# Ledger of designs, part 46: VH-VL binders against q0atu2

Target 1, 119 residues: q0atu2
Amino acid sequence: MLDKKARIRTSREYRNVFEKGKRLSGRFLIIYYVENALDNNRFGFITNKKIGMAVIRNRIKRQLRAIVREYQGQVKNKHDIVLVARAGIGKSSFEGMEKDYIAIMKKAGLFARNANKID

## First folded at step 1 (VH-VL)

Design x18 (framework fv_ivicentamab_arm2)
Fold by ESMFold2-Fast, scan of step 1:
Structure x18 (fold): chain C 119 residues (1-119), chain A 122 residues (1-122), chain B 110 residues (1-110)
Amino acid sequence: as target 1 above (119 residues)
Amino acid sequence: EVQLVESGGGLVQPGGSLRLSCAASGFTVSSNYMNWVRQAPGKGLEWVSIIYSGGSTDYASWAKGRFTISRDNSKNTLYLQMNSLRAEDTAVYYCARGYEYTDTEVYYFDYWGQGTLVTVSS
Amino acid sequence: AYDMTQSPSTLSASVGDRVTITCQASQSISSWLAWYQQKPGKAPKLLIHDASSLESGVPSRFKGSGSGTEFTLTISSLQPDDFATYYCQQYNSYPSDSLTFGGGTKVEIK
């Protein structure tokens, strides 16, 4: 589970990321991301009703949090990042979601750890 | 700075069609619920339609089959295609942004455009 | 869809007055209610979400309260900028079962 410090919690904080952030789309995920003034990263997770019933949406959110936690050490410091699940995510495997997350984060330039294996 | 600017309103004959546009700036339409809300002259607000961040849509029961909400992500623009227009469709049409929330879906509107007037009359 | 009833439909008030408007839902909507302000010829502006959460930049004289079926918006000391029509909106239902607004309350100069 992600620590409370690493979570975006309020609608105001989500609005800030959407208004000021950059956007990048993957197969199953869209990320919005912006630098913050904190000393840590924060993550938000959005699973729209049209993905499926609450049970499916809650499973997806849990799986996305697990993926984010697993790769937390590779993410560049001082970013607020919101993951928005696309409608097709309910059909994806855990591995498929994980691969999409890694690809998006690398393309966004947000993975700092292991860059050149010199860090 | 968030802005929504509607256009495309005007006078149209009963049975006619009209397409409204809503140009967004300062945010990305595909990351939010985007909505159309209308208001007949001197009357209250009435929700028309929503397009979810994932691209799925929902409509007020009276709008189904006649109105189509869509977006063009490359132009960051929301649309409402209105067909088979009736006198009772005369209203100012607003586009409005809804905000997706992590633990509970919320469908309130934090930013609105200025509206565009649609008049259906012979 | 929930029926949303606002009262009064209009009220006359003076600057400095305490103004209260009510919104009633036909069934419980928990706290899933927003309040909007609309000035003549202008688009609505969000004031309050989740029944009582004040939006950034909205003056503290505006207060939302209530849960379940009865909600109130209170303006503790009415200012000239507050003469407007106010709407409540429920979002306890999903949009597939339609979102609904109250009929509005017009606050006008006495």
Scores: ipSAE 0.006, ipTM 0.551, lowest interface PAE 10.0, mean pLDDT 85

Design x19 (framework fv_firastotug)
Fold by ESMFold2-Fast, scan of step 1:
Structure x19 (fold): chain C 119 residues (1-119), chain A 123 residues (1-123), chain B 108 residues (1-108)
Amino acid sequence: as target 1 above (119 residues)
Amino acid sequence: EVQLVESGGGLVQPGGSLRLSCAASGYSISSGYYWSWIRQAPGKGLEWLARIDWDDDKYYSTSLKSRLTISRDNSKNTLYLQLNSLRAEDTAVYYCARDTYIETGSDTYFDYWGQGTLVTVSS
Amino acid sequence: DIQLTQSPSSLSASVGDRVTITCRASQSVSSSYLAWYQQKPGKAPKLLIYDASNRATGIPSRFSGSGSGTDFTLTISSLQPEDFATYYCQQYGSSPLTFGQGTKVEIK
């Protein structure tokens, strides 16, 4: 799982991202994101009741954490990012969620784009 | 700056229905946040009624959920509250407000409010 | 449900006075998730303080909040003419959210 320092943990911290952040919608995900004053990125995850039963919401959260962890090295430093799952995410494949995450992060300018492939 | 303007209040008969509108400006309701309806009976305190988000995720007060419907129209940047089976006890000023709710196991506070619309339920 | 009781229910004060309003919760409010609102006659409530002690945008420094657990306080350090209003506390530490009954600050 993500290091504890890389997790948004409190309601207060989530509200800060929503209040000060920018919003970008993907197919299955919405992200809210804001630059932070820390030396690292932090991620939060929200799976609303409209997605379905707790077992489905828990599966989605686990899969999103796995995706974020896989790509954490490509995210520009010093951002708080909250991923909000859209209602349709419950029917998505893991690959579909991963593809949507990559697309939305690139669109937001949050993925480091380096012409040098050996970074 | 976020501004909210309620309308649809007035004198209504017991047993009827209430449909209120809240026109938002300065911020797109589809861009984020939850949006709530809160009421205040004359000389009394505040009572939260319902919230809705950009993706139609809806929550209702337990005591009123069977009589409430919250909705929105993104193209008009407007929120709505439908209240059925009106009673004298529903007499109140009805406010819409921006809701900082996050779904992390706690309720929230309201950072921008409309001016309110008075509903009087009387025969 | 967490019940919020404000003290006093009303008070009379003069411009320049220090005004203190207390909000007492029937149970501990988690994480000091408590807000204060100001409401003038015929107007909507206006957020003053959130998370017990954080001033909302544009709120004058004479307004301050403090407290934790079951006891919270709103202080107006030097009352101005525009501060005559009713003040409400609200907790969001647990569901359902609840409001205090209000404290009316009247001109002496």
Scores: ipSAE 0.035, ipTM 0.662, lowest interface PAE 6.1, mean pLDDT 85
Fold by OpenDDE, second read of step 2:
Structure x19 (fold): chain C 119 residues (1-119), chain A 123 residues (1-123), chain B 108 residues (1-108)
Amino acid sequence: as target 1 above (119 residues)
Amino acid sequence: EVQLVESGGGLVQPGGSLRLSCAASGYSISSGYYWSWIRQAPGKGLEWLARIDWDDDKYYSTSLKSRLTISRDNSKNTLYLQLNSLRAEDTAVYYCARDTYIETGSDTYFDYWGQGTLVTVSS
Amino acid sequence: DIQLTQSPSSLSASVGDRVTITCRASQSVSSSYLAWYQQKPGKAPKLLIYDASNRATGIPSRFSGSGSGTDFTLTISSLQPEDFATYYCQQYGSSPLTFGQGTKVEIK
């Protein structure tokens, strides 16, 4: 799991990202991101009932957390980033989610220039 | 600060249609949060009507689904509601509201409301 | 649909009084997803409480919410002149969203 310090936990923190951040849409994900005044990145995850039953939504959250954790060290620091799952994600493979995450994060310019494991 | 301003209310004849606008400021409607319309008949309670989410998916009250259309224009930062085949019981103040996200992805509560616009359906 | 019934529908109170309003759901509200709103005549509802017990930003400490399952309560510890209004509960634990019928707090 992601460290507690790396997680957006409060409604206020989510609201700040939504209101002050930038938005980019991928195939399966929408990301909202804003710079923070911390020494670390924080990630938030939002799912919706349209994705599927609670079991599916929880699986999606686990998968997204795994993806974020995998690439965490390659993301530019001092950002709050919220991942919003789109409806189609429920039918996507893990690899598809990962690919979409990488693509959208690249488009946002959130990966370090010399980041590894990024195709 | 988020501000919502409804417009388009007025007197409408039965069988007609209403088209309401909700101009948002201080926050982009193309960003996060859901957006809903809620109405209140004179001296009555509150009734949720419709919602639009970040994927532009639309949700409607079961009883009014066939008559309602919710939409938004990102370039104008404006939310819209159309209600057709108006009846006297559609007389109400119509509010637009921002729906606050919750982590579970369930339905939400409303943290910001417009001042409302009155629609009166009468012959 | 979850039906919310508030009690009482109206009450009279004086400044300084402790006021308690209840909201009963026809079935259990998931995760205590229950909100309270205040509405004054000619104005839009104002969010007071969310998730049953959390005060919204800028809401005075005299307002508090409690409860779970089917029974929820809004309490005003010491009623102020500006608190005379109608109060509504709203559940968002399941679709569709539903509101209570309202409780009007009037001056005695």
Scores: ipSAE 0.050, ipTM 0.736, lowest interface PAE 4.0, mean pLDDT 90

Design x2 (framework fv_firastotug)
Fold by ESMFold2-Fast, scan of step 1:
Structure x2 (fold): chain C 119 residues (1-119), chain A 122 residues (1-122), chain B 108 residues (1-108)
Amino acid sequence: as target 1 above (119 residues)
Amino acid sequence: EVQLVESGGGLVQPGGSLRLSCAASGYSISSGYYWSWIRQAPGKGLEWLARIDWDDDKYYSTSLKSRLTISRDNSKNTLYLQLNSLRAEDTAVYYCARGYTESVTYDHFDYWGQGTLVTVSS
Amino acid sequence: DIQLTQSPSSLSASVGDRVTITCRASQSVSSSYLAWYQQKPGKAPKLLIYDASNRATGIPSRFSGSGSGTDFTLTISSLQPEDFATYYCQQYGSSPLTFGQGTKVEIK
């Protein structure tokens, strides 16, 4: 579960990330990300109908929030990041989603150097 | 299908407290969506009160935040609203509603309960 | 907070009429984050339109929504007897969620 300060909560804030941010695709995830003027990182999560029924989509959102929370300390500060789940994510394991998240965050340059070693 | 049934309304005294229940069926409240309480004074418009996410994150109307508590019991598949320090202005029909979360996080309401009337007597 | 003002507050119409209701926001709302509801006496509101222009499941094609920024419109083409009700707009672009004051559509 993420704290309220670490969550993108309004439609306007999501739109800002999509319009001004950069995009990077992974196997199960797409991220959109932009630098913010705040003291902290904020995360948003999108799961569309292509993934499956609401039960599946909301399980995926919960699992993604848990992954993001686990790795919060390794993310470069002052970014708004939106995670969009791709259709195939519903068949992925928790560990599969976690590996994809780490891979795309590293490729985006959003993980601090060598931070992953302490976890 | 999703059905929501509110209960706990009735006549209450000013200065007292109320605890409303919303029993959900056809969907597990812990499995997804956002769940809100919305009220409507007799002959007046709709006022959003509070939201609880399926992961227990809570949001409140700024004007009522100090008097409201939203909660849930997953084992009973039931949502609750506690309102303290009741005033005559709290007289209203209270609805629970499910917020739809398809492509982006937002709260338009696709299912509503039938409502429960709360009358604050003086 | 974003305040929503509906116009007119009430209107009288006949079956077959084209009815237009407007919703004006005190500050900009994303055009995708505005909904319209129908409410009949003694009943809960019913979702008609979401994301400004998308019809909810089971809603007749005579209901349509449009608009962006601060100005939004609900249109009912060829009003039917079952459409006499109160209509509310709602924004969900920012917290707190807010509703318009309502527009009552009554028989002429």
Scores: ipSAE 0.007, ipTM 0.533, lowest interface PAE 10.9, mean pLDDT 82

Design x20 (framework fv_dusigitumab)
Fold by ESMFold2-Fast, scan of step 1:
Structure x20 (fold): chain C 119 residues (1-119), chain A 121 residues (1-121), chain B 111 residues (1-111)
Amino acid sequence: as target 1 above (119 residues)
Amino acid sequence: QVQLVQSGAEVKKPGASVKVSCKASGYTFTSYDINWVRQATGQGLEWMGWINPDSGYTGYAQKFQGRVTMTRNTSISTAYMELSSLRSEDTAVYYCARGWETSGYPLFDYWGQGTTVTVSS
Amino acid sequence: QSVLTQPPSVSAAPGQKVTISCSGSSSNIGSNYVSWYQQLPGTAPKLLIYDNDKRPSGIPDRFSGSKSGTSATLGITGLQTGDEADYYCGTWDSSLDAYVVFGGGTKLTVL
């Protein structure tokens, strides 16, 4: 579980990331991201009805939080980042989601230059 | 129809534990979180925590950490809330409520009928 | 004490209009969506309003919600004797680890 200070919690904060942030699409994930004025990173997670029923969406959210937590130390500080699951994510393996996350974070320039747990 | 049916009233001595059940029907039990909310006599609603019936993952309000345990049995579509080290201040009606996510905030769209727990001598 | 402040009671006659306020701070109402719950005497709460101003299926149009700054309001028009109940506002509080917080409740008496 991510520390509460590392989570985007308010509807206003989610809207700020969507309105002001940059967007990058991966195979299973879309990220929206913007620099914040805090001393830490914050993450948000969105799963849409098109992914599947609530049990699938809840599983995906938990798996994404686990992935984010595992690679938390590699993310450049002072960013608000929202992960939006694409419709096809329900058929992905955990490893597939993890690889997609790493790829999009690297492509966005959000991973520290010298840090990489997988790859 | 969606229903949440809770176990009956309990009378307990200080220091005892109480375990309240909440049996769900009319929907897929594992698709929605179960939240627990209590209402002490003369007081408002107080959120205690939640359980995801699919994974068994739980989250508890800080005030109840160390005293509350939430569990479920998927084979009988039943959630449980156990509160230990009971005090007179725990005298309340305890509700289970179905939660779902909208706008990043869980809503309580269906509620159990409530279980009265009285803690006294 | 409740984190969100509501008047303890309100009274009106059948057919009249009432409003019930819910006041908070920037960390709760000011930043987050508000829901409202109706609790008839001796019963469990029932969801009345969500996302500030949305009604679940089966809730009549005479119930409405709104939010401005750090306050939310529940409006009830065409009061009926069956509306006599306790009304609670609820939201997240970001400063309390986004715990769900409720107002103290308002007892509506229909005279």
Scores: ipSAE 0.007, ipTM 0.530, lowest interface PAE 13.7, mean pLDDT 82

Design x21 (framework fv_recibokibart)
Fold by ESMFold2-Fast, scan of step 1:
Structure x21 (fold): chain C 119 residues (1-119), chain A 122 residues (1-122), chain B 108 residues (1-108)
Amino acid sequence: as target 1 above (119 residues)
Amino acid sequence: QVQLVQSGAEVKKPGASVKVSCKASGYTFTSYWMHWAKQAPGQGLEWIGEIDPSGGYTNYNQKFQGRVTMTRDTSISTAYMELSRLRSDDTAVYYCARDWSGEYLPDAFDIWGQGTLVTVSS
Amino acid sequence: QIVLTQSPGTLSLSPGERATLSCRASQSVSESYLHWYQQKPGQAPRLWIYGASNRATGIPDRFSGSGSGTDFTLTISRLEPEDFATYYCQQYGDSPFTFGQGTKLEIK
């Protein structure tokens, strides 16, 4: 459901985030993040073979996109953020992934203080 | 450069088995999942299943479970699909396709083999 | 299993015209997992549009994809002779992964 402008799409763009960005690990997620020169945030999602078969990886990627979309209004603008699912994520609930995402984003200082204001 | 080359056409009798091969080149074989799809004459595409060439993990469409087996040989970058107890409605072109769900890329079937025609005839 | 229904089954048009091809899913599919493939007779399918709206490498800009939820569209703004083929939508959101029955684009 994320707008195409809000997605990291190329291998080159992913590499930029990995090479220049900061890393922070949560229980089920690792984020890599770097400031960009755009007017918006962009997100990337990585689910590797350690998680399980494609059906599990696709479910997780779908759920992570839904979580990111729900909280995108709280994220400080002008960042490229890549979410990497850890092997144990396949055993988590949607709520567990959501809590981990919120915790890691807060720890990274990426959530704005006045998030969710409609003004 | 990146390509999947499948084995040649097969003619089989009902009850026999067929094993189709798919040889990958131009990329790291173990980095991408491989899918298999069926296309019966005059019909659309039907997903059969997938295999992880690295771990050997497989996931099959329940319609084919019990009759399909997917394997790979990493030494020759080749994936195989074996379909047993062949029926007349198994007559189709079978395709292998690379899953573009590598670490940095979106999930899609980006590279396809040329197809293998399997004819089941008495 | 998610059923994808394409319409129309056959679309007869002339070069230069606009084509609109529809794909409806029996349940919601994330845009990231909705893809379109082009297939010409005797050939393997070729990835055409991925993630609902992204053109695959080498695909002309006259092709565009859009949609969300259960309704997706492939549009060809100005048909060229080489565009006459069968187009299949595919969902990769849930196993078993499924394809639509195809829309055959034929010359009038």
Scores: ipSAE 0.006, ipTM 0.558, lowest interface PAE 10.1, mean pLDDT 85

Design x3 (framework fv_firastotug)
Fold by ESMFold2-Fast, scan of step 1:
Parts: structure tokens; sequence; C-alpha cells
Structure x3 (fold): chain C 119 residues (1-119), chain A 122 residues (1-122), chain B 108 residues (1-108)
């Protein structure tokens, strides 16, 4: 899964992204993102109770982490990025989540125009 | 419905190792919850020790990190805690507990086992 | 680590009394990440309140929680015989999760 260096882990770090970051909305995802002072990217994942039961929310987080992992090489360096799942994501397919992630990251200017999965 | 049963406690020698088990029933531990070990010394408060999350990431109390290992066996539906280099101050009731995350930030401990007493003494 | 300090450490009360227990955090805690537990001698803790004010399933209406920032309160509106126990607050807002030292509610 995603390396520990690449994860936002503390509530303080999440709050920093929310308070100082930019926001972009996709169909199933919202991202909050801010440039960091590190030499790497970090990702956070938020699924709220309105999405569904804990089993559904944890499945969504697992799938989102897998998507982020696959495309990590295409993300512009030195950013903290938090993915927030929107209502309805529980009914999305894995491919639907993946396409939304790519689209929103490209729109944010954080992705290469022809982003591909890393091998 | 949801039940957790700890085992592996008892009298153990200082300097030795301890391996505790927590058998879950009524649900699968691989189904998307987070699992913790929490201890309580006799007459004292609660101390969180370790957490294993739904994707196998492991987190430890900073004061005990070098001595603790949390793990799980999905085929046995069982959570484990290993504590090395035992000291008298490790004497406590050890609980396993479940939590769900409504966010990355962990939620409350909503189900607890009955606890298993560990006494570290010569 | 966020330190949680409960007040009082112990109290004596009679059946029918209103009991109030306070939990003070060393740093601001979002109310969504504060919980309260009840523990009876020889038993595991039982979740009473989560997200500062929401009762857990099966918890009687006499238990209520409130508060925000650094100050949180658990109230038992009319103490019953089965309520004599130790109560703990707990935060999961900041890593690692921490518990208060406990408040023992004894029969007067």
Amino acid sequence: as target 1 above (119 residues)
Amino acid sequence: EVQLVESGGGLVQPGGSLRLSCAASGYSISSGYHWSWIRQAPGKGLEWLALIDWDDDKYYSTSLKSRLTISRDNSKNTLYLQLNSLRAEDTAVYYCARTYSSDFLEGPFDYWGQGTLVTVSS
Amino acid sequence: DIQLTQSPSSLSASVGDRVTITCRASQSVSDSYLAWYQQKPGKAPKLLIYDASNRATGIPSRFSGSGSGTDFTLTISSLQPEDFATYYCQQSYSWPPTFGQGTKVEIK
C-alpha cells in the first residue's frame, strides 16, 4: 500500500491542508491540496458517515489508496493532498473512482496531461 | 453479536516475552475495522498500546514501540499482541478493542473484550 | 500527546442525584473525537458517549455529553444503583489516542 512517508497521519496535518489549501470538486471526490516544505507528496483520505456503514467507508478508503498508489509517479512533487469522498461514491465502480481522480488531479494542475499507472 | 475474547495472560517472568490472542466472533476482522490493544494496571487508568488498521498498517505507543508487535491472522479471525523484555510495570489487564473510522481520525472503541490479566513477577 | 484531566477524581452521590464530570484537554479537541466510557469493577469499559454528545446504542437517556474545545462534560441526570462506576473520557482527535485518569462515582 502507500508508504508511511506518503501518508498524512495527524489531525493537525489534515487541518493545515483544509485551512490553507485549495479546493476542487469532482463527481465523487473533492480534493484539498497545498504545497508542503518536504521533498515528497503526502495523501490523506476522508470518508464521512453519510457515505454508509464502516465496511463501505473502509472499502472506499482501500480503493482510493490503491488508485493514489498506482498514479503516484504522475503527481507534481511537494504537495499535501486530501481526498474527501462525496455522497454517492459508495455506488461508484473502482474505474469510476479512478477516472474521477485522474480528471480532478489534471484539472488541479497536479497531474501530467497523459497520466498513466506506474508499473 | 460482536464478541472479542482475549487469552494468553497469566504469570510471566521478568525479561521474558508475552503473546496475547484476541479471538473475534460474529464478524470478520478482515472486513474493514481497526483493532487496538489497551491495558490497565491494577487500580490505574487506561493506556492505549497499539493499533492495526484495516489495510494492515501498524501504530504503536511511542514509549513501548521497541517492545511491541501487533499482528493478525485473518484465517483464524484472531488479533495478536507480543510484548518483549517484560517488566513489573507491564502487570495489567490487557484488552483488545475495535474501532471504526468515520474519517482518517479514529473513532471510539465501540466493542471491548473481557480482558486477560498479565502478572509479571518472579 | 494530548493530556485529559478529569474533575473530580472521585465523588460520593446518592440515587436520584445529578452527577457532573468534567474533562479538560491540554489542547483543543474537536468534539467529534471525544468519547466517554463507563467501567465497573472487574469489567471492560463500555462506550457511553461518542462525538462528545451522541449516546451509544442501548445507553439510557439519563446519560448526556456536551462541550467543545478544551472543556467537556458528562452528566447523569438521575443516578441509578447500576451507575456506580468509574468514568473515563477519551480523545481520538490527535495521535495517539489518550484517556483521562478516571472519575470514581461512589455510593454516599
Scores: ipSAE 0.012, ipTM 0.558, lowest interface PAE 8.9, mean pLDDT 83

Design x4 (framework fv_firastotug)
Fold by ESMFold2-Fast, scan of step 1:
Structure x4 (fold): chain C 119 residues (1-119), chain A 122 residues (1-122), chain B 108 residues (1-108)
Amino acid sequence: as target 1 above (119 residues)
Amino acid sequence: EVQLVESGGGLVQPGGSLRLSCAASGYSISSGYYWSWIRQAPGKGLEWLAYIYYSGDTYYSTSLKSRLTISRDNSKNTLYLQLNSLRAEDTAVYYCARGDSEFLTDEYFDYWGQGTLVTVSS
Amino acid sequence: DIQLTQSPSSLSASVGDRVTITCRASQSVSSDYLAWYQQKPGKAPKLLIYGASSRATGIPSRFSGSGSGTDFTLTISSLQPEDFATYYCQQYDSSPYTFGQGTKVEIK
């Protein structure tokens, strides 16, 4: 899974991203993101009740972490990024979530210019 | 309870500028995550114009982006909308509205101001 | 842009009637990203439904939403005098966040 240093853990850290960051909406995901003063990226994940029951929310959170882990080498360094799952994500395929993640990260300017060619 | 009160409307001339205010009470703008301006021409439907996120990041309707500026003043708990190069088509009731701030996910509007009428005519 | 067309544009019904309003999208609206609003004369819109079927806080149970993809409905199961209003659908799948033209409900 993701290294502990690559995870946003505290409410204070989440609040910092929401207050200082930029917001970009995708089809199944919204990202909030801000540059950090660390030498690595950190990711946070929010799955709320609009998605469905705990079993579904937990599955989605695991799948999002897997996607983030797979593409972490393509993310521009020194960012705190929070992924908030939109209600519709519960009915999406894994491939659909992955595609949306790549699209929003590219649009945010957080992926390398040729990320889709690497994939 | 959330209250939003728009002001700055009235009769304005074509080619001029429009500057509206939205005073929020019962809810701090600093605790909300984004706020929008939406307009409605007389007898017509609703048109979304712009939002501002808490960080100050802004997003605009592409058709109006060159003529719009959305801003805020946290110390006054007030939102602003500047619209330039006014045309007859800008005649409308202008609303400010709060987005889905609890879940930080969606652009539906859970609280609206009362609206302020802007009439563009000579 | 996703265009929303409401049907009918207006209707009149008696207190106690079941009223159905349709909202059709020019493109598929992902993940039920559709809201419904009520607007009474001289007032701002009021959120009724979000996520196509979730009732907003304080909204009476006679209001319900359904649908997916391109075809959505708002149903009022037993029309009350206070339901005289114009109803609007709105998609929030993609910007710009567009609204339907509205459906005016007149009661007699």
Scores: ipSAE 0.054, ipTM 0.686, lowest interface PAE 5.9, mean pLDDT 83
Fold by OpenDDE, second read of step 2:
Structure x4 (fold): chain C 119 residues (1-119), chain A 122 residues (1-122), chain B 108 residues (1-108)
Amino acid sequence: as target 1 above (119 residues)
Amino acid sequence: EVQLVESGGGLVQPGGSLRLSCAASGYSISSGYYWSWIRQAPGKGLEWLAYIYYSGDTYYSTSLKSRLTISRDNSKNTLYLQLNSLRAEDTAVYYCARGDSEFLTDEYFDYWGQGTLVTVSS
Amino acid sequence: DIQLTQSPSSLSASVGDRVTITCRASQSVSSDYLAWYQQKPGKAPKLLIYGASSRATGIPSRFSGSGSGTDFTLTISSLQPEDFATYYCQQYDSSPYTFGQGTKVEIK
């Protein structure tokens, strides 16, 4: 599971990202990202009721956490990043989610220059 | 209740510029949501132009991006739209609208102003 | 860009009629990213449906939305006098956000 220190947890932390960060939309994900003053990245995850029942939302969150964890070491440091799941993600495959994540993170320029496994 | 009131419309010559204002009340434009300009040519459909996210992030229609500027004044809770190099086809009622979404994921428009007419004619 | 084509462009109906308006997209649009609006002359559009099938606050139950992929439908189960207007679909799946050309519902 994603390290506790790598997680956005409080409403205040989420609000800070939404208010001060940049926003980019993908097919299944919207990311909000802002630089932080830490030595590590923090990730937040938001799912809404449009995705489906709680069991589905929890599945999506689990999948997104897995994706983020997989590529965590390739993300530029000192960023708070919130992933907001769009309603359509409930019908997407894991691979589709992963591709969308990679695409949107690339567009945001959040991957390190020497990042691999993102092609 | 959220209210949006557009102003600044009128007659403009081709090649000129328009600058429209949208005074918002009932909600701070810097507190949340998306805020868009949408226009409608006489007897025609709707065309989305641009929006500014409450954080200040802006997005433009690709076809008009080079001529459009969306901005805001938080102290006045007012949105602005500037469109340069006006053409006859820019004649339209210009609306400001709030984009609504759960967790800001869906850009549909739940509140609209009454619109302001801009007529581009020589 | 995603083009939305509504059908019909106009229709005549009577109070009490069931009215169906179609919105076809040039490419697949998630059913979660389609909205419907009502506009009366001289007025701004009013949100009716979002997420293809969710009614906005205060919208009567006679309005319903359905569809997926490239084909979406707005249905008025029993047309009321106040429902004579122009209706627009809108996609917000991808930028730029686009609207259908509109369907005018007129009195028969």
Scores: ipSAE 0.019, ipTM 0.686, lowest interface PAE 6.0, mean pLDDT 90

